# Ledger of designs, part 28: VHH binders against q6mzz7r34to333

Target 1, 300 residues: q6mzz7r34to333
Amino acid sequence: TFKDETFPAADSSIGQKLLQEKRLSNVIWKRPQDLPGGPPHFILDDISRFDIQQGGAADCWFLAALGSLTQNPQYRQKILMVQSFSHQYAGIFRFRFWQCGQWVEVVIDDRLPVQGDKCLFVRPRHQNQEFWPCLLEKAYAKLLGSYSDLHYGFLEDALVDLTGGVITNIHLHSSPVDLVKAVKTATKAGSLITCATPSGPTDTAQAMENGLVSLHAYTVTGAEQIQYRRGWEEIISLWNPWGWGEAEWRGRWSDGSQEWEETCDPRKSQLHKKREDGEFWMSCQDFQQKFIAMFICSEI
Short names: E, the ipSAE of ESMFold2; O, the ipSAE of OpenDDE; V2, 0.75 times the mean of E and O plus 0.25 times the DockQ between their complexes.

## First folded at step 8 (VHH; framework vhh_h_nbbcii10_fgla)

Design v1 (at its last look DockQ between E and O 0.68; V2 from the best seeds 0.00; counts 0 for: pae E 5.4 > 2)
Fold by ESMFold2, look of step 8:
Structure v1 (fold): chain B 300 residues (1-300), chain A 126 residues (1-126)
Amino acid sequence: as target 1 above (300 residues)
Amino acid sequence: QVQLVESGGGLVQPGGSLRLSCAASGFTSSTYRSYTLGWFRQAPGQGLEAVAAISGSGGRTYYADSVKGRFTISRDNSKNTLYLQMNSLRAEDTAVYYCAAHPGYGSYYTELYDYWGQGTLVTVSS
């Protein structure tokens, strides 16, 4: 099977920043067939943001952009192509990114860095054995130079590298924004929408008592006006690329909150999904207070 | 409140070198290391241009095409100081240089930077 000599299964592909900062030792590289959990899949059904689970790289900026991209099915063929672990499999995977005004192809082998039997970076979801997110992350690491080059990158770069689009940057504390209109308009146009929390007391992402993560990027997945207590409230839905429920908002309109029990809006069951999947609603008022920036990437 | 003070500007001959510094202070609920920092410049009669940016913890950098290979952005998180090493200076580099800080993920768009210094003048002339 194929072995990529330009991005080898070696410490150089991880990069010294992560090796030393994370004190990584005993890193080995395995193909998905050599991992426990049964036969691997590249894509199972269609792509979904819920296939993504952030690992040891601080690359939520890339994964949040990717989460938004999964809501636009036209990108499946462009970026992920038609690939599998069975048909014409040779350990080679290919992806496309937008670079310098054109789509460029990045080729990798499918050896993934692991500690024990778990992927060190993006991990496949338990029941699905679905590896497109792991392999796409590796391809982006190769494009940038190493997995260390994914560490705390620029969110705007991820959005452009995935789409070739144009970024609208919104500073949430200094700009009046009709959030529901902005999100609905961008969604109808097929734009990618992400947002970020401000820095906290440390230089790393940290879960906070309110359930948000500091210095962290989220996918914006929707916004609605919802009927509540004989009036209207504006709410926004977000997805955390950590991919599990510990990273979910605990305030108003959170999963299981009083607001969901009390609303009589007929869309309640469509909007409120009782899952531990990293997706949650919050009021637009709380969103503007707790987040610093929203990014909309539109087709040119 | 975060305060930024630039220093190191001045007159330099074409082909020369200059190092700018930006001292930061006034952090209350966050640390200097978590801020993305940038250098911006404004030439006479021109708009504000991004020159370089550096992420807080990762050392990820951005450079404008006009300065790549000649300028180096760096930071010393123990001294709360940002640097811009400018080599092979040209007349086109003449501008007021500003230090700026963004309390989140990095960006090279001025709209996302909350804190700005007063600027330091760099003049490249024979």
Scores: ipSAE 0.174, ipTM 0.627, lowest interface PAE 5.4, mean pLDDT 85
Fold by OpenDDE, look of step 8:
Structure v1 (fold): chain B 300 residues (1-300), chain A 126 residues (1-126)
Amino acid sequence: as target 1 above (300 residues)
Amino acid sequence: QVQLVESGGGLVQPGGSLRLSCAASGFTSSTYRSYTLGWFRQAPGQGLEAVAAISGSGGRTYYADSVKGRFTISRDNSKNTLYLQMNSLRAEDTAVYYCAAHPGYGSYYTELYDYWGQGTLVTVSS
């Protein structure tokens, strides 16, 4: 079974900063087969943003981009390729990233740092059986130098590293923008879209009372005009890489909001989701107030 | 109130070095650490351009292609101070250099920075 000596199962691969911050000692590295939950899969069913669950690294800037990537079959295929834990398994996985004007391949082994039986960083979903997010995160960590180097990066870098595309920045507090049009156009073009909240009172991402997380990155998954009462409202859909319900918006147009009950829009059943999966709707007005910027990464 | 004050600018010969500092006030320790900090410059007759940026924790940095390998951005969160070590200076590096703060994850887009210093002039001339 392959062992990557250039990114070993050692503290150096995690990095001193993260080890100190998390007070990690005696970290154990395990292959997916050694973890509980049944046989491991690289991809189970299909690739989905909902396969991603952020772990101990402050790498939401990357995970948000990754979440957006899952909506683009060309890019996700380019990066993830076809790999398996069954067919010709050798404990070796390969990923591609855009670096210095070209696609570069990053090779890793599938040893993951864990405490007990829980991954320290991105956690596999589906009863601990789907591992493409964990392995891709590891590959990106290797590319950057260590898991510590995943902390507090640049949203732009993640988007470009995954696509080789061009960034359009939308400063939400400066210029009026038709968000619905921008998001729909970008989505139709296969662009990746992320956004970020401002920092809060702490130097870490913190859940706020309104369900949003400060100093955090989200994926923009869509935008729509929706009929509401006698008029129309503009709403935007976001996904939190935390990936669970406690990290969802609690205001207007949230999963449990009154607006969904009141709307007679025929698309209600299609748009309204009551899942605890990190995805939620909010008004474009609230979005513009609560977020700083939206980044669109388009293919050249 | 947040205030950024640059220092360290001056006249230097080509090939020389300067170290710029940016002292921040009005931040709490936690608040300061949560901000991405950046150096920007504006040359005569030119627009404002990003020179370098550093994430809150200092773990990630950005450099313009024109300064890569020559400039180093760093920060001391315990002192609320941002630094720019400029080596191998060139005539084209002549500009007013500004320190700026962005309240979020790393970005090198000028329009996302909320707080700006008054700037310090760097002149590279023989």
Scores: ipSAE 0.740, ipTM 0.878, lowest interface PAE 0.8, mean pLDDT 94
ESMFold2 (binder alone), look of step 8: mean pLDDT 84; pTM 0.864

Design v2 (at its last look DockQ between E and O 0.67; V2 from the best seeds 0.00; counts 0 for: pae E 2.4 > 2)
Fold by OpenDDE, look of step 8:
Structure v2 (fold): chain B 300 residues (1-300), chain A 126 residues (1-126)
Amino acid sequence: as target 1 above (300 residues)
Amino acid sequence: QVQLVESGGGLVQPGGSLRLSCAASGFTTSTFRSYTLGWFRQAPGQGLEAVAAISGSGGRTYYADSVKGRFTISRDNSKNTLYLQMNSLRAEDTAVYYCAAHPGYGSYYTELYDYWGQGTLVTVSS
């Protein structure tokens, strides 16, 4: 079974900063086969943003981009390729990233740092069976130098590293923008879209009372005009890489909001989701107030 | 109120070095750490351009291609101070250098920075 000596199962691969911050000692590295939950899968069913659950690294800037990537079959195929824990398994996985004007391959082994039986960083979902997010995160960590180097990065870098595309920055507080049009156009073009909240009172991402997380990155998954009462409202859909319900918006057009009950829009059943999966709707007005910027990464 | 004050600018010969400092006030330690900090410059007759940026924790940095390998951005969160070590200075590095603060995850887009210093002039001339 392959062992990557250039990114070993050692503290050096985690990095001193993260080790100190998390007070990690004697970290154990395990292959997916050694983790509970049944046989491991690289991809189970299909690639989905909902496969991602952020762990101990403050790498939401990357995970948000990754979440957006899952919506683009060309890019996700380019990066993830076809790999398996069953067919010709050798404990070796390969990923591609855009670096210095070209696609570069990053090779890793599938040893993951764990405490107990839980991954320290991105955690597999589906009863600990799907590992493409964990392995991709590890590959990106290797690319950057260590898991510690995943902390507090640049949203732009993640988007470009995954696509080689061009960034359009939308400063939400400066210029009027038709968000619905921008998001729909970008989505149709296969662009990746992320956004970020401003910092809060702490130097870490913190859940706020409104369900949003400060100093955090989200994926923009869509935008729509929706009929509401006698008029129309513009709403935007976001996904939190935390990946669970407690990290969702609690205001207007949230999963449990009154607006969804009141709307007679025929698309209600299609748009309204009551899942605890990190995805939620909010008004474009609230979005513009609560977020700083939106980044669109388009293919050249 | 947040205030950024640059220092360290001056006249230097080509090939010389300067170290710029940016003293930040009005931040708590925690809030300062949460801000991405950046150096920007404006040369005579030119637009504002990003020179370097550093994430809140200092774990990630950005450099313009024109300064890579020559400039180093760093920060001391305990002192609420941002630094720019400039080595191998060139005539084209002549500009007013500005310190700026962005209240979020890293970005090198000028329009996302909320707080700006008054700038310090760096002149590289023989």
Scores: ipSAE 0.700, ipTM 0.863, lowest interface PAE 0.9, mean pLDDT 94
Fold by ESMFold2, look of step 8:
Structure v2 (fold): chain B 300 residues (1-300), chain A 126 residues (1-126)
Amino acid sequence: as target 1 above (300 residues)
Amino acid sequence: QVQLVESGGGLVQPGGSLRLSCAASGFTTSTFRSYTLGWFRQAPGQGLEAVAAISGSGGRTYYADSVKGRFTISRDNSKNTLYLQMNSLRAEDTAVYYCAAHPGYGSYYTELYDYWGQGTLVTVSS
């Protein structure tokens, strides 16, 4: 099977920053078929942002952009192509990224860095053995130089690297914005939409009491005007690339909140799916207060 | 109130070097290391141009193509200071240079920077 000499299964591909700061030792590299959980799949079911769970690379900026990309069939087809662990498998996977005005192919072997029985970085969704997100993250690490080079990158770079598009950035406290219209317009155009929280007490992301994460990037997944009591309220949905089992927003319109029980909007069951998958709703008022920036990356 | 003060500007010959500093103060609830910092410049009659940016930890940097390989951004979080080392200076580098801070996830777009210094003039001329 293929062994990539330019991005080897070695500490150089992880990079010294992550090895030293997180005291990573005894990292082993395994192909997916050598992990527990049954035969591996590239895509087990349909492609979804819920297949992604952030690991140790501190790359929410990339994973939030990727979460939005999963909603655009043309971009995901361009990047993921058709690949498998079956017929004539040779341990080679390939992905495309936008670089210097063109789509370029990044080729990797499928040896992934692990500790124990679990991937060190992006993980397959709980026990499902679906590996496209892990392999795509490795390909992006190779493009940038190492997994350490994924550490807290700039939001603009991931959006452009996945699309070749043009970014509109919105300072949520400095300009008026009709969030529902902006999100619906961007979604109809196939644009990627991400947002970011302000800095917290440190230079790293930290879960806050309200369930949001400071210094963190989220995917914007929708916005709606919803019937509530005698009027209407604007709400926005977000996805946290930390994924399943992590902190979620605890305020108004959060999962299990009174607002969902009280609304008579006929779309309630379509909008509110009770899953611990990192996706949640909040009021647009809370969004503008708690977030600092929104990014829309559109096709030229 | 966050305040930023640039220093180190002046007249320098083409091919020379100059080091800009930006002293930061006035942090009440947040700390210097939680801010993304950047250098921006404005030549006469032109808009602001992003020159370089650096993450809170200092581990990730951005450089404009026009300065890549010649300029180095750095920060000292123990001194609340941002630096720009400018080497191999050219006449086109003549501008007022501004230090700026963004209190959120890293970006190099001007619109996201909330705090700005008053600027320091760099002139590259024989």
Scores: ipSAE 0.508, ipTM 0.796, lowest interface PAE 2.4, mean pLDDT 87
ESMFold2 (binder alone), look of step 8: mean pLDDT 84; pTM 0.863

Design v3 (at its last look DockQ between E and O 0.20; V2 from the best seeds 0.00; counts 0 for: pae E 11.7 > 2, grease 25.1 > 24.2, placed apart)
Fold by OpenDDE, look of step 8:
Structure v3 (fold): chain B 300 residues (1-300), chain A 126 residues (1-126)
Amino acid sequence: as target 1 above (300 residues)
Amino acid sequence: QVQLVESGGGLVQPGGSLRLSCAASGFTFSTYRSYTLGWFRQAPGQGLEAVAAISGSYGRTYYADSVKGRFTISRDNSKNTLYLQMNSLRAEDTAVYYCAAHPGYGSYYTELYDYWGQGTLVTVSS
């Protein structure tokens, strides 16, 4: 079975800063097959942003981009390729990233740092059986140098690393923008879209009362004009890479909000999903107030 | 409120070195604060461009291609000061250099920086 000596199952691969911050000691590394939850799968059923659950790395900038990537079959195929834990398994996985004007391949082994039986970083979902997010994160960590190097990156770097595309930055507090049009156009073009919240009162990343997380990156998954009462309202859909319900918006147009009960829009059943999966709707007005920037990465 | 004050600019010969400082007040560079701090410059007749940035408590860095290998951005949390070590300076590095802070998750796009210093002039000339 393959062992990557250039990114070993050692503390050096985690990085000193992260080890110190989390006071990690005696980290063990396990292959997916050695973890509980049944046989491992690289991809189970289909690739989805909902397969991603952020772990111990503050790499929301990357995971948000990754979440957006899952909506583009061409890019996700380019990066993930066809791999398996069954057919010709050798504990070796390969990923591609855009670097210095070209696609580069990153090779890793499938040993993951764990405490007990839980991954330290991105955790596999579906009862610990789907591992493409964990392995891709590891590959990106290797590319950057260590898991520590995943912390507090630049949103635009992740988007470019995954696509080789061109970034359009929208400062939400400065310039008026037709968000619905921008998001729909970008989505139709297969562009990746991420956004970020500003710092909170303490300038630390915190879950706020409104359900949003300060100093955090999200995926923009869509935008719509929706019928509401006697008029129309513009709403935007976001996904938190935390990937759970406690990390969702709690204001207007949130999963449990009264707006969904009041709307008579025929698309209600299609748009309104009451899941605890990190995805939620909010008004474009609230979005412009609560977020600082939106990034659109388009193919060249 | 946030205030940034640059210093260290001046006249230097090509190939020389200069170290810029940016003293910050109104916020701290603590490990728990995730401001993105950056250096930007505006040459005569040119637009504002990002030179270097450092994000979050872990200090991930960005450098413009034109300064990679020559400039180093760093911060001293204990002094709440941002630095730009500039080595192997060139005539094209002549500009007013600005310190700036972005109160959000990491980005090096100038439009997202809300806090700016007054700037310090760096002139590289023989």
Scores: ipSAE 0.677, ipTM 0.850, lowest interface PAE 0.9, mean pLDDT 93
Fold by ESMFold2, look of step 8:
Structure v3 (fold): chain B 300 residues (1-300), chain A 126 residues (1-126)
Amino acid sequence: as target 1 above (300 residues)
Amino acid sequence: QVQLVESGGGLVQPGGSLRLSCAASGFTFSTYRSYTLGWFRQAPGQGLEAVAAISGSYGRTYYADSVKGRFTISRDNSKNTLYLQMNSLRAEDTAVYYCAAHPGYGSYYTELYDYWGQGTLVTVSS
């Protein structure tokens, strides 16, 4: 099986800053076949953002951009290519990123850093042994130099590295914008859409009382004008790359909120999924108050 | 201690050029891929505005729309110095210019920058 001498299964590939900050010890590197949970898969079923669960790197900026990318079939096919742990398997995987005006192929072995029986960084969701997110994160770490170089990067960098596109930066507190029109137009054009919260009381991302995470990046997944009472309201959907847990919005239009019970819009069963999967709706008014920026990355 | 010291400000006529420098001490650019360095400005009676930033990772650059094509941010890791080359200056570029540093994630938003210089005045007038 392949062993990558340029990005070895060693502490240098993790990087000293992340090892020190997380106080990591006894990190070993295993191939997916050597992890518990059964035979590994590169892609188990259709690709979705819900296959992604952020781990120990502070790389929500990359994972939020990746979440948006999963909705664009052309980029998915270009980035992920057909690969497997069975057909022609030699422990080698490849991905493409946009660098310096061209698509660059990044080749890795499939040795992943683990502690105990769990991946240290991105991990398979629900033990389904689907490894494309883990391997893609490793490939991006190799491109940047180490997993430590994923620590708190720029959303714009991730969007460009995945697409080669052009960034429109919308500062949500400075100018009014028709959010529903902007999101629908960008989605129809196949653009990637992400957003960010401002800093909180610490220099690290942390969950807030309202369920949002400070200093954090989200994927924008949709926007709608929805019938509510005798009028209409504008709502926006977001995805948190943490994937699970209590870190979902708890205000208006959140999962289980009164607004969903009261709306008579015929699309509500299509729009409202009552599951804790990191995706949620909020009013566009709340979005503009709680977020600082939205980034749209469009093809040239 | 981390210190940022700007220089190169002054009086210049419209259409002229200036080059601002920011000498950093207390950390070395070449040993940290994650440092983000930026230039910000504050015109009289106005708030603080992001001008340009450069990431420590790739050296990727970001510019405000008002300065694109006229200003260039750069750094010299061997001199531990950040630069802003300002060309085709206009009266509305008159401001105190600050350099700033963030040891991690950041872009144009001032609340993410932990270290600030004292500022250098740029005046564009006939």
Scores: ipSAE 0.000, ipTM 0.281, lowest interface PAE 11.7, mean pLDDT 81
ESMFold2 (binder alone), look of step 8: mean pLDDT 80; pTM 0.833

Design v4 (at its last look DockQ between E and O 0.50; V2 from the best seeds 0.00; counts 0 for: pae E 5.4 > 2)
Fold by ESMFold2, look of step 8:
Structure v4 (fold): chain B 300 residues (1-300), chain A 126 residues (1-126)
Amino acid sequence: as target 1 above (300 residues)
Amino acid sequence: QVQLVESGGGLVQPGGSLRLSCAASGFTSSTYRSYTLGWFRQAPGQGLEAVAAISGSYGRTYYADSVKGRFTISRDNSKNTLYLQMNSLRAEDTAVYYCAAHPGYGSYYTELYDYWGQGTLVTVSS
């Protein structure tokens, strides 16, 4: 099976920054077939942002953009192509990114860095054995130079690298914007939509009392006007690439909030999915208060 | 208490060069290495625009189209200092230049930067 000499299964591919900061030792590299949990899949059924769980790299900026990718088959087609662990499998996987005005192919082997029985970086969800997110993260790490180089990538560049598109920056604390219209328009156009929180009390990303993470990037997954009491309220849905419910908004319209019990909107069961998967709703008013920027990356 | 202080501005002829420095204080060298650093500028009567940014110790660099090939951003984490080498200067480069720092991932979106210097004036004129 294929062994990539240009991005080898070695500490050089992880990079000194992460090795030192995380005090990593005894990192080994395994192909998905050699991990516990059964037969590996590249894509199982259809792709979903819920297949992604951030690991040891500080790459929320890339993973938030990737979460948005899962909603547009044209971008997915360009990047993921058709690949498997069975048909014509040789331990080699290919991905495309937009670089310097053209789509370029990045080729990797499927050896992933592990510690114990767990992937060190992006993981498949426990027991689903779906590896497209892990392999795509590795391919992007190779493009940038190492997994350490994911730590300090640029949010705006991740959006462009996945689409070749043009970024619109929306200043959430400046001029008014109709968030529901902006999000619906961008979603219909197949644009990638992300947003960012400001710094918190520390200089690192930290879960806050309200359930948001400071210094962090999220995927914007939807927006709606919802019937509430005697009127309508605007809400927005977000996805946290950490992929677990402890880092979900705890205020109005959060997964466990009373607003969901009180609404009579006929779409309630479609919109309200009470899961600990990193996705949540919040009011657009709270969104504009708690977030600093929203980025929309649109195909030309 | 983080502070940023720019220096190296001045008057220069078109086609000339300047090297800007930004000295950072109030955090350790390892903490400084975590920060994304950027140079921004504001011409008279204009808004802020991003000039260049460098993400963390091993991060990528960004350059505005107007400065690509002429300006080079760099950082020395042992001295807590950010640099901007400006070559082939043009009259359009006249502005107050600010250094800025953001403790998280890389960005050249000004609203994400937490700390700002007071600025250093660069004037490009015959």
Scores: ipSAE 0.202, ipTM 0.624, lowest interface PAE 5.4, mean pLDDT 84
Fold by OpenDDE, look of step 8:
Structure v4 (fold): chain B 300 residues (1-300), chain A 126 residues (1-126)
Amino acid sequence: as target 1 above (300 residues)
Amino acid sequence: QVQLVESGGGLVQPGGSLRLSCAASGFTSSTYRSYTLGWFRQAPGQGLEAVAAISGSYGRTYYADSVKGRFTISRDNSKNTLYLQMNSLRAEDTAVYYCAAHPGYGSYYTELYDYWGQGTLVTVSS
């Protein structure tokens, strides 16, 4: 099986800062087949943002972009290609990123740093069987230099690295914007959309009482005008790369909010999903108040 | 109240070096560490452009193409100070340099920075 000597199964691939921060020593690296949970799959069923679960790296800026990427079949195919743990498996995986005006290939082996039976970073979903997010994260780490280099990057860089596109920045506090129109237009065009919360009381991402995470990046997955009482409200859908229910909005239009019970909009059943998967709705008003910026990355 | 104060600007010959500093006050230690800090510059008759940025605790950096390999941005969180080491200076580097702070994940968009210094003039001339 292939071993990548340029990004070895060693501490150097993790990075000293992260090793120190997490107090990691003697990190063990395992191939997916050596992990419990059954046979590994590169992609199980289909690619979905819900396959992503952020781990020990503060790389939400990348994962949010990745989450958005999953909605674009052209880009996701470009980056992930067709790979497998079964057909001609050799422990080698390839990914593409946009760098300096061209697509570059990054080759990795499938050894992943673990603690016990759990990956240190992005965790495979579906009972520890789907590994494309883990491997892609590793490839991006290699591109950047180490897993430590995944911490607290620039949302714009992730979007461009995944698409080669052009960024439109929407500062949510400065200019009026029709968010519903902007999001719908961008989505229809196959653009990637991410957004970011401001820092909170700490220098790290922190879960807030309202369910949002400070100093964090989210994927914008949609926006709608919805009937509510005698009028209309504008709502926006976001996905947290944490990927679990405890990290969802708890205010108006959240999964458990009364607004969904009160609305008579015929699309209610389609829009309202009570899942603990990191995805949630919130009002555009609340979004504009709680987030700093929204980034749209469009194809050139 | 948050305040950013730049220093270190001046007159330098082409090929010379300068080191700019930006002292921040009014931040808590945690808040300062969480902010992305950046250097921006405005040349005479030109718009404001991003020069370099550095994210919070881990210090991921961004550089404009025009300064890559010549400028180095760094920060000392223990001193609430941002630095810009400028080497191999060129006439086109002449500008007022501003320090700015962004309250989130790294960005190099000017409009996302909430706090700004008054600027320090850098003149590169023979």
Scores: ipSAE 0.780, ipTM 0.893, lowest interface PAE 0.7, mean pLDDT 94
ESMFold2 (binder alone), look of step 8: mean pLDDT 84; pTM 0.866

